# VH-VL binders against q9yh85r1066to1250: the designs that were tried, part 6

Target 1, 185 residues: q9yh85r1066to1250
Amino acid sequence: ASCIVSGYGHYLTFDGFSFDFQSSCALVLCTTIHGACERSDTFPTFTVTVTAKNEDRDTSLACVVKQVEVEVFNYYIVIHRAYKYTVMINNERLYLPLKLGQGKVNIFAFGFHIVVETDFGLKVVYDWKTFLSVTIPRSFQNLTYGLCGRYNGNPDDDLVAAGGTPRFGVTDFVQSWAKRDTFCR

## First folded at step 22 (VH-VL)

Design g5
Fold by OpenDDE, fold request of step 25:
Structure g5 (fold): chain C 185 residues (1-185), chain A 121 residues (1-121), chain B 107 residues (1-107)
Amino acid sequence: as target 1 above (185 residues)
Amino acid sequence: QVQLVQSGAEVKKPGSSVKVSCKASGYTFSDYFMSWVRQAPGQGLEWIGGIIPEFGYTNYNAKFQGRVTITVDKSTTTAYMELSSLRSEDTAVYFCAREPGRSYPYGMDVWGQGTTVTVSS
Amino acid sequence: DIQMTQSPSSLSASVGDRVTITCKASQSIDSYLAWYQQKPGKAPKFLIYAASSLQSGVPDRFSGSGSGTDFTLTISSLQPEDFATYFCQQLYDNPYTFGQGTKLEIK
């Protein structure tokens, strides 16, 4: 299943729940590691984080994805909008295509997109503009948390806050998954 | 061998639609970005749009104002380009072309033979 | 859109000549540029990506150079089969755009 971030802050969870939100904070889209997440000994853990910014366009305020972060295995992958066709791997900038960990992680350009894929089926696709997708195998059902939801076939329980409280409103839900720092209070 | 085989020539009336097919063979279909490019008589090349077959993600040249739809059938390894609201200016040879999606170097390394689309009243 | 401008639009040369074609992008495209050769009635043929990344089967007399906004295709010693139209293409941003072409004719 795929979780989608697109357009003017449009979100679509793995289970098909759609909501709109605009934030300049780094937001956890999908994680299996920390927070309200239940750790699994069966599958690898990962975290996908997105940082977006509102930009004025002719007809509306677009939500532009400025940065995508993927934490998987021992790699901290950062994709910056400003540096197309490059990535930061553990704070080192490298050029595409890349194979990490003997092929455990592949990063490559595909048309107008950058793709991060893992050997266990995680796929992150980003167009350096407004589109971001996270795809995971069915084996991760009910193992995910974050803005992408629980991935259990039930869109009604996707609004689970970082603290573990279910069925928050969209605003509280999204804000709970924001990474707080000096620029995001 | 790697090849892209396109459908035959089309003659269309203004306002109608045309759908051109591009059958891919000899390679892993999902590993290549599939583009559509056209060339009017005696003119240069113009990119219409493309698709990532693996994901179905499409990109279009905004110039076509939503008149174009690009799709793929992975089961038959065939790409399609449909252009609606045809105008005389759409008269051109239409090419499909693959581009490596997972490897360097990049560029449209294999092209179809082209499909002539003539729009006339 | 990124505009690609080729120079010259046409040129005449003789077999054995060194030929240089330039492609200029309206903004930086890093190294995301491809060169194509097209003969009448045929589809374009992929030649080179970026700086000297030749497609398999392309003769060594073809070479590419440049980065950022200025790129060059060079044919070191023109052969009879090289008379054709050449196009550059940026692969950096949507939409893909091509140069207007350079027609290489026999003198």
Scores: ipSAE 0.907, ipTM 0.954, lowest interface PAE 0.5, mean pLDDT 94
Fold by ESMFold2, fold request of step 25:
Structure g5 (fold): chain C 185 residues (1-185), chain A 121 residues (1-121), chain B 107 residues (1-107)
Amino acid sequence: as target 1 above (185 residues)
Amino acid sequence: QVQLVQSGAEVKKPGSSVKVSCKASGYTFSDYFMSWVRQAPGQGLEWIGGIIPEFGYTNYNAKFQGRVTITVDKSTTTAYMELSSLRSEDTAVYFCAREPGRSYPYGMDVWGQGTTVTVSS
Amino acid sequence: DIQMTQSPSSLSASVGDRVTITCKASQSIDSYLAWYQQKPGKAPKFLIYAASSLQSGVPDRFSGSGSGTDFTLTISSLQPEDFATYFCQQLYDNPYTFGQGTKLEIK
């Protein structure tokens, strides 16, 4: 299944629910780490976070994907559109292509896309601009949370807030998955 | 051994569409980005767009966005470029070209023979 | 769009001459630049990648240099088969853009 972020804040969840929201906050798109009682050592854990930015306030309010973060295994991967064809790995900037952990994580360019893929089937594809996709295998059904939803075949329950509380409003749902800081309230 | 073979020349009327094919052979099709580039008579090279065959994701030159669609058929290792709402200034030779994927930006190392598209009333 | 400007637009030279073609980018493209050779009626032929690396099968009389915004292609001793049009291309940002070309003609 694939979850898609496209230009101007368009989101499509794993289960096919679509919504629109524009935010400059870092948003948790997909995570397997949610609440203490839902953690498990029997499957790989990961988190994908997206940060968008308004590109021009004068004549267009285009929303670009500024940064993508992938946390997987012992790697904290940061992809920022200003630093093309490089990524931060655990606070060190490295040039593509990269093969981490004997192929556990591969990071490379393909046309005007950067691809992060793992040996368990996570695939993150970002075009350095407005398009981001997260693809996960079927074995993660019912194991994911975030803006991409639950991956359980039911789009009606995709709006589960951080901490497990159902929400009905898109604004509350998105804001519950925002990483809050002094600049993003 | 590595080869990109394109479909034959086309003569089209203004307002119509053209679809050019590019059959790849002699290499692992999914490992290479497939681009389309055109060249008007006596002019330079203009990139139209390209596609990642494995994922189907595309990049387009904004100049052609809304008029161009690039697709692949992995089972036949064939790429397609369809350009709609043709005008006389679309008269050009259209090339497919591959670029190594799973790497860093490299360049278009193999090109098709070109397909001449003529748009006239 | 990143504009690529080649100089000169055309050049006349004799077999055995050393020639240099320049390519200037409107902004830094690091070393993500390729060079191509095109003969009339034919598809372009890949010569150089990463600004300075020769593609397999390209004669060593061809060389490339530069990074950032200023790049050169040099042919150290022209052969009859080298008379063609040469293009640079940036691969840093969408869309891919080519220089306008440099036509190298026989005197």
Scores: ipSAE 0.690, ipTM 0.861, lowest interface PAE 0.9, mean pLDDT 87
Fold by ESMFold2, look of step 22:
Structure g5 (fold): chain C 185 residues (1-185), chain A 121 residues (1-121), chain B 107 residues (1-107)
Amino acid sequence: as target 1 above (185 residues)
Amino acid sequence: QVQLVQSGAEVKKPGSSVKVSCKASGYTFSDYFMSWVRQAPGQGLEWIGGIIPEFGYTNYNAKFQGRVTITVDKSTTTAYMELSSLRSEDTAVYFCAREPGRSYPYGMDVWGQGTTVTVSS
Amino acid sequence: DIQMTQSPSSLSASVGDRVTITCKASQSIDSYLAWYQQKPGKAPKFLIYAASSLQSGVPDRFSGSGSGTDFTLTISSLQPEDFATYFCQQLYDNPYTFGQGTKLEIK
């Protein structure tokens, strides 16, 4: 299944629920880590975080994906649109293509997209502008949380907050998956 | 042998559409980005867009947004480019070209033979 | 869009000459630049990637250099088969853009 972020802050979850939200905060799209400390040691753990940039002096909103973070295995991967064709791996900037852990993680360019691909089937595809997709295999159903939802075939239960408590409003849901910083409310 | 073979020449009226095909052989189709590039008579090269065959994701030159659709058929290893609302300025030779897709920005290492599209009233 | 400007637009030279063709980008493109050769009625032929690396099968008389905004294609000893039009292309940002071409003719 694929979860999609597209222009103007449009989100489509793994289960087909769609919503719109504008935020300059870093937002957790998809994580296998739920609540305080829960995780599955049977499956690889990962977290994908997106940061958007709003044009704050415009009467119509334009939302670009500024940064994508992928935490997987012992790698902390940062992709920033200002530094095309490079990625930060554990605080070191490296040029594409990259093969990490003898193929556990592959990072490469494909047209005007950057692709992060893992040996267990996680794929993150980003076009350096407005399009971001996160694809996971069926084996991760019921194992994911975040803005991309639960991946259980039911779009009506996609809104689960970071603390593990269900939320029923889009704003509360998105804000629960947000990281706070100087530019984020 | 790596090969890109394009469909034949077309003559079109203004306002109509054209669809050009590009059949690939001799390589793993899904590993290469497929681009479309045109060249008007006596002019330089202009990139139209391209597609990642495995995922179906596209990149388009904004100049052609709304008029161009690029697709693939993985079962026949064929790429297609459809350009609509044709006008006389669209008269050109249209090339498909592949670029290594699991790399860094490399360049278009194999090109089709070109398809001449003529738009005249 | 990143504009690519080639110089000269045309060039007349003799077999054995050393020729240079320049390509300037309107903004930095790092080393994400390719060079192509095109003969009349034919598709472009890929010569150089990453500004300076020769594609397989390209003779060693071809070389590329540059980074940032200024790039050069050099043919160290011109051969009869080298008379063609040459294009640079940036691969840094969407859309891909090409220089206007440099036509290399026999004197």
Scores: ipSAE 0.699, ipTM 0.875, lowest interface PAE 1.0, mean pLDDT 87
Fold by ESMFold2, fold request of step 25:
Structure g5 (fold): chain C 185 residues (1-185), chain A 121 residues (1-121), chain B 107 residues (1-107)
Amino acid sequence: as target 1 above (185 residues)
Amino acid sequence: QVQLVQSGAEVKKPGSSVKVSCKASGYTFSDYFMSWVRQAPGQGLEWIGGIIPEFGYTNYNAKFQGRVTITVDKSTTTAYMELSSLRSEDTAVYFCAREPGRSYPYGMDVWGQGTTVTVSS
Amino acid sequence: DIQMTQSPSSLSASVGDRVTITCKASQSIDSYLAWYQQKPGKAPKFLIYAASSLQSGVPDRFSGSGSGTDFTLTISSLQPEDFATYFCQQLYDNPYTFGQGTKLEIK
């Protein structure tokens, strides 16, 4: 299953629910870590966070994906559009391609995209501009939270807030998955 | 032996469409980005677009956006480029070319033989 | 679009000469530049990747240098088979763009 972020702040969840929202906050797109007590050694844990930026050139408002963060295993991977064909890994900037942990994580360019792959089937694909996809294997059904929803075959329940409470408004849902900082409301 | 074999020459009328095929062999098709590049008579090289075969994700030169469609058939390891609303200035040799996909921005290491498309009144 | 400008557009040289072709990008492309050789009626042949790395099977008389915006292809001792048109290509941003070409001819 794939979850997609595209231009104009468009989101498509794992279960096919579509919504639009524009935010400059860092947003949790997909995570298996909903609280400390939900960790399990029966499946890998990861978090994918997206930060968008409104980029208005010539009166056309565009929402670009500024930064993608992937936390997986003991790696914290930061992909920023201003530093193409490099990534930060645990605060060190490295050039592509990369093979981490003897193939647990592979990071490489493919055409105009950067790809992060894990040995358990997580794939993050980002075009350095407006397109971001997160693909997870079927084994993660009912194990994910975030803007990409629950991956349970029901698009009507994809709007689960960070506190685990279903929400029916897109704005409240998105804001519940925002990471707070000085520049995020 | 790595090989890209393209379909034969085409003669087309203005306003019609052309679809060029590129059959790949001798390598893992899904590991390479597939590009289409053209060269008008006496002119340089112009990139049209390309595709990631595994995901089907395409990128197009904005000059051709809306007129070009690039696709792949993974079962036959064949890429296709279809250009519509043909004009006389679309007369060119059209090449497919692969680029290593699990790497860094590398370059087009293998090219097809080229397909001549002639658009005539 | 990133514009790639080659110099010269044409040059004449003799077998054994050292030849230099330059390529200038309209913005920094780091080292994401390739060089190709094309003979008439043939597809381009890949020569140089990452601005300076020689593709396997390419003679060692070919070399590349540069980063940022200014790049150079050098043939240290020109051979009869080297008379062709040479193109640079940036691989930094969509769309991929090529230089206009440099036609290398026998005097």
Scores: ipSAE 0.712, ipTM 0.878, lowest interface PAE 0.9, mean pLDDT 87

## First folded at step 23 (VH-VL)

Design f1
Fold by ESMFold2, last read:
Structure f1 (fold): chain C 185 residues (1-185), chain A 121 residues (1-121), chain B 107 residues (1-107)
Amino acid sequence: as target 1 above (185 residues)
Amino acid sequence: QVQLVQSGAEVKKPGSSVKVSCKASGYTFSSYFMSWVRQAPGQGLEWIGGIIPELGYTNYNAKFQGRVTITVDKSTTTAYMELSSLRSEDTAVYFCAREPGRSYPYGMDVWGQGTTVTVSS
Amino acid sequence: DIQMTQSPSSLSASVGDRVTITCKASQSIDSYLAWYQQKPGKAPKFLIYAASSLQSGVPDRFSGSGSGTDFTLTISSLQPEDFATYFCQQLYDNPYTFGQGTKLEIK
């Protein structure tokens, strides 16, 4: 299953729920970590965070993915559109391609995209501009939270806030997954 | 042997479409970006678009966005490029070319032999 | 689109000459530039990647240099088989673009 972020602030969850929202906050798209004690030793843990920016063009209709963050294993990976074909790994900038942990994480270019993939099937694809996809295997059903939803085949319950409570408004849902504690819009 | 073999020459009328095939062999098809590039008589090279075979994600030159479709069939390791609404200006040799996909931006290291498409009325 | 401008458009040289072909990008492309050789009726042949690295099987008389916007291809001692048209290509951003070509004629 894939979760898609595309231009104009469009989101498509793992379960096929679609919504629109524009924000300059760093937003959690997909995480297996929900709350301080919600770790599982039977499945790998990860978090994918996206930061968008509205830029010139038609300012109200354009949404650019500025930065993608992937936290997996002991790596903190930052992909920023201003630094094409490089990534920050634990605060060190490195050129592509990269093979981390003897293949646990591979990061490379493919055409006009950067790809992060892990040995357990997480795949993050970003075109340096407006398109971002997160793909996870079926073994993560009911194990994920964030803007990409629950991956349980039911789009009606995709709007679970960061605290674990269901939400029915897109604004409250998105804001609950913002990583910043300061005002951002 | 790494090889890209394209379909034969085509003669088309304006307003019709053409679909060129590119059969890949001798390498892991899904690990390379597949591009299509054309060259009009006496002219330079023009990139049309390309595809990530593993994911099906395409990129197109905006000049062709409304009338080009690039696809792959992974089971036959064949790429296709279809250009519609043909004009005389589309008369060219059309090449497929691969680029290493699990790398950095490298370059098109293997090219097909080219397919001549002639658009005439 | 990133424009790639080659110079000269054509040149004539003798066997043994050192020749230089330049390629200028309309904006920085870092070192994501390739060079190709094309003979009449043939597909392009890959020569140089990453602006300066030779593809395997390419004679060492070929070399590339440059970064940012200005790039060169040099043939240190021209051979008869080097008669061809040469293209640069940027691989930094969509769409991929090529220089207009430099036709190398041997006197």
Scores: ipSAE 0.708, ipTM 0.872, lowest interface PAE 1.0, mean pLDDT 87
Fold by OpenDDE, fold request of step 25:
Structure f1 (fold): chain C 185 residues (1-185), chain A 121 residues (1-121), chain B 107 residues (1-107)
Amino acid sequence: as target 1 above (185 residues)
Amino acid sequence: QVQLVQSGAEVKKPGSSVKVSCKASGYTFSSYFMSWVRQAPGQGLEWIGGIIPELGYTNYNAKFQGRVTITVDKSTTTAYMELSSLRSEDTAVYFCAREPGRSYPYGMDVWGQGTTVTVSS
Amino acid sequence: DIQMTQSPSSLSASVGDRVTITCKASQSIDSYLAWYQQKPGKAPKFLIYAASSLQSGVPDRFSGSGSGTDFTLTISSLQPEDFATYFCQQLYDNPYTFGQGTKLEIK
């Protein structure tokens, strides 16, 4: 299934729940790390984080994805809009295409998109503008948290806050997944 | 052999629609970006749009936004380009072309033979 | 959109000549440029990407150079089969854009 971030802050969870939100904070889009359960003996862990910014466009306020972060295996991958066709891997800037971990992670350009692909089926696609997608195999059902939801076929339980508590409001839900720092309080 | 085979020539009236097909063979269809490019008589090349077959993600030249639809049928490894509200200015040879994504070199390395679309009253 | 401008639009040369075609981008495209050859009634043929990668089957008399905004296609010794129209294409940003073409004719 795919989780989509597009347009003017439009989100679509794995289970098909749609909501809109604008934030300049780094938001956890999808993670398999929740609470004390940081490791899975069965599946690799990963976290996808998105940082967006509202920009005035000719006709509307667009939510532009400025940065995508992917944490998988021992790699911290940063894709920044300003550095097209390059990525930061553990704080080192590298040019595409890339194969990491003997093929465990492949990063390449595909048309106007950058694709981060893992050997266990994680796929992150970003167009360096407003579109971001996260695709994971069915084997990850009910293993994910974050803005992309629980991926269990039930969109009604996708609003699970970072603390593990179901939320009823989109605002509270999204804000709970924001990484707090000096600029995002 | 790697090849792209396009549908035959079309003659259309203004305001109508045309759908051109591009059958891919000899390679992994979903691993290449598929673009559509046209060339008016005696003119240069103009990119219309493209699609990532595996995901169905499309990109369009804003010039054609709203009039063009690019799709694929992975089961038949065929790409389609539909252009609506045809005008005389749409008279051109339309090409499909694949582009590698996973490795160098970048560029449209395989092209279809072209489909002539004539828009005339 | 990124504008691609080729120079010259046309040129005449003789077999054996060294030919240079220039492509200029309206903004930096790093090395994301492709060159194509097109003969009348045929689809474009991919020649070379950027300054290094010749497509398989393309003679080594063809070479590319440049980065940023200025690019050059060079034919070191023109052969009879090289008379055609050449196009550059930027692969850096959406939408893809092509140069207007350079028609290489026999002098």
Scores: ipSAE 0.867, ipTM 0.936, lowest interface PAE 0.6, mean pLDDT 93
Fold by ESMFold2, fold request of step 25:
Structure f1 (fold): chain C 185 residues (1-185), chain A 121 residues (1-121), chain B 107 residues (1-107)
Amino acid sequence: as target 1 above (185 residues)
Amino acid sequence: QVQLVQSGAEVKKPGSSVKVSCKASGYTFSSYFMSWVRQAPGQGLEWIGGIIPELGYTNYNAKFQGRVTITVDKSTTTAYMELSSLRSEDTAVYFCAREPGRSYPYGMDVWGQGTTVTVSS
Amino acid sequence: DIQMTQSPSSLSASVGDRVTITCKASQSIDSYLAWYQQKPGKAPKFLIYAASSLQSGVPDRFSGSGSGTDFTLTISSLQPEDFATYFCQQLYDNPYTFGQGTKLEIK
């Protein structure tokens, strides 16, 4: 199962639901951490966050993926478009390729993409521009939340807000998964 | 022994299509980015596009977007480049070349022997 | 597109000479630069990766240097087999681009 972000703010969830939204806020695409104690001792926890930026005055024309964040195995990984072929790992900038935790996380270039792979099957692929994919194995079915949906085979229930309730529309859904800061309200 | 072996020379008429094959052997096919590069007579090298074999994701030089399709067959470890709407300007030697994936940007370390494509009436 | 400009376009030299070829990128490419040697009728041969590292099997008379926008390939003592055309290539951004080549001829 793959969740896709593409240019012009297009999103495709794990279950095949498609929506459009343009935002420069950091948005949670996929997380296994939904409540204070919502964790599995048998499955690794992770969060993938995307930040986009509009490249033109006409916001309908292009939306660039500026930054991708992956939190996994106590690693905080930041991939920023301006610093190609490097990543921030726990606030330290490192050059590719990287093998973390004796192979628990591998980060490398492949053609015009950066790839983050984990030993449990999370795969994040980013082209430094407009394309981002998040792939997870079937063992995470019903274990994920965020803009990529629930991964339960039902595209009609993918709009679950961060508070755990359905939303009436895409705007409220997306904004519920926004990470708020001084410049994103 | 790492090797890229390309299909034989082609003579084509303007407006037709050509499909060049590149058979890889001696290495893990899915671990390398496969590029296609051409060289017109007496000219330099021009990158056409490439593919991540494991994912099927392609990148194309915008100059060729809409006329070129790059594919792979993982079961035969063969890459293909199809160029349509051929013009006389497409007369060139076409090379496949691999680049290590799972690394940093390295370079095209193994090249095919080249396939001459001649476009004439 | 990142433009790669080689200088000179051609040069003549004698066996034993020291030769330098430059390659300039239109924007920074860090050290993601390769050098290739090509003889007529042959595929390019990979020489240098990461701007300065020699590919296995390449003679140590070849060396590369530079980062950012300015790069140099040096042959410290020319041999008869070194007369060829040399290309640089950036691997930083799509599309990959090559310099237009430097033809090294025997004088």
Scores: ipSAE 0.680, ipTM 0.863, lowest interface PAE 1.1, mean pLDDT 87
Fold by OpenDDE, fold request of step 25:
Structure f1 (fold): chain C 185 residues (1-185), chain A 121 residues (1-121), chain B 107 residues (1-107)
Amino acid sequence: as target 1 above (185 residues)
Amino acid sequence: QVQLVQSGAEVKKPGSSVKVSCKASGYTFSSYFMSWVRQAPGQGLEWIGGIIPELGYTNYNAKFQGRVTITVDKSTTTAYMELSSLRSEDTAVYFCAREPGRSYPYGMDVWGQGTTVTVSS
Amino acid sequence: DIQMTQSPSSLSASVGDRVTITCKASQSIDSYLAWYQQKPGKAPKFLIYAASSLQSGVPDRFSGSGSGTDFTLTISSLQPEDFATYFCQQLYDNPYTFGQGTKLEIK
């Protein structure tokens, strides 16, 4: 299934729940790391984070994806819109295409998109503008948290906050997944 | 043998639509970006748009936005380019061309033979 | 859009000559530049990516150089089959854009 971030702050979860939100904070889209007791030891863990910013376009206010972060295995992958066709791997700037861990992670350009693929089926696609998708295999059903939801076939339970509390409103839900820092309170 | 084979020449009236096909063979269709490029008589090359066949993600030249639709049929490994609201200025040879994505070198390494589209009253 | 400007638009040369074609981008495209050869009535043929990557089957008399905004295609010793039109293309940003072409004619 795929989770999609598009255009003007539109989000679509794995289970098909759609919502709109605009934030300049780094937001956790999808993670399998949710509390020590809830972590799966069967599958690799990963976290996808997105940072977006509103920009005025000719006809409307677009939500531009500024940065995508992927944490998987021992790699911290950062994709920034200002550095097309390059990525930061553990704080080192590298050029595409890349194979990490003897093929555990593949990063390449496909047309105007950058693709991050893992050997367990995680796929992150980003166009350095407004489009971002996260695709994961069915084996990860009910193992994910974040803005992309629980991936269990039920869109009604996708609003689970970072603390594990379900049934938040959209605002509280999204804010709970924001990475707080000096500029994001 | 890697090749792209396009549909035959088209003669169209202004305001009509044309749909050109590009049959791919000899390689993994989903592993290459498929672009459409046109060339007016005696002119240079103009990129129209492209598609990632595996995902169906499309990118269009804004110049053609709203008039062009690029699609693929993965079962037949065929790409399509449909251009609507045709005008005389759309008279050109239209090419499909594949682009590697996963590895070097970058560029359109295989081209179709071209499809002549003539728009005239 | 990124504008690609080739120079010259046309040139005449003789077999054995060294020929240089330049391509200038309106903004930096790093190394995402491709060169093509096109003969009348035929589709473009991919020649070179960036500064040093020749497409399989392309003679080594062809070479590319440059990065950022300025790029060069060089034919070290022109052969009869090299008379054609050459195009550069940026692969950096949407939309892809091409130079206006350089027609290489026999003197």
Scores: ipSAE 0.878, ipTM 0.941, lowest interface PAE 0.6, mean pLDDT 94

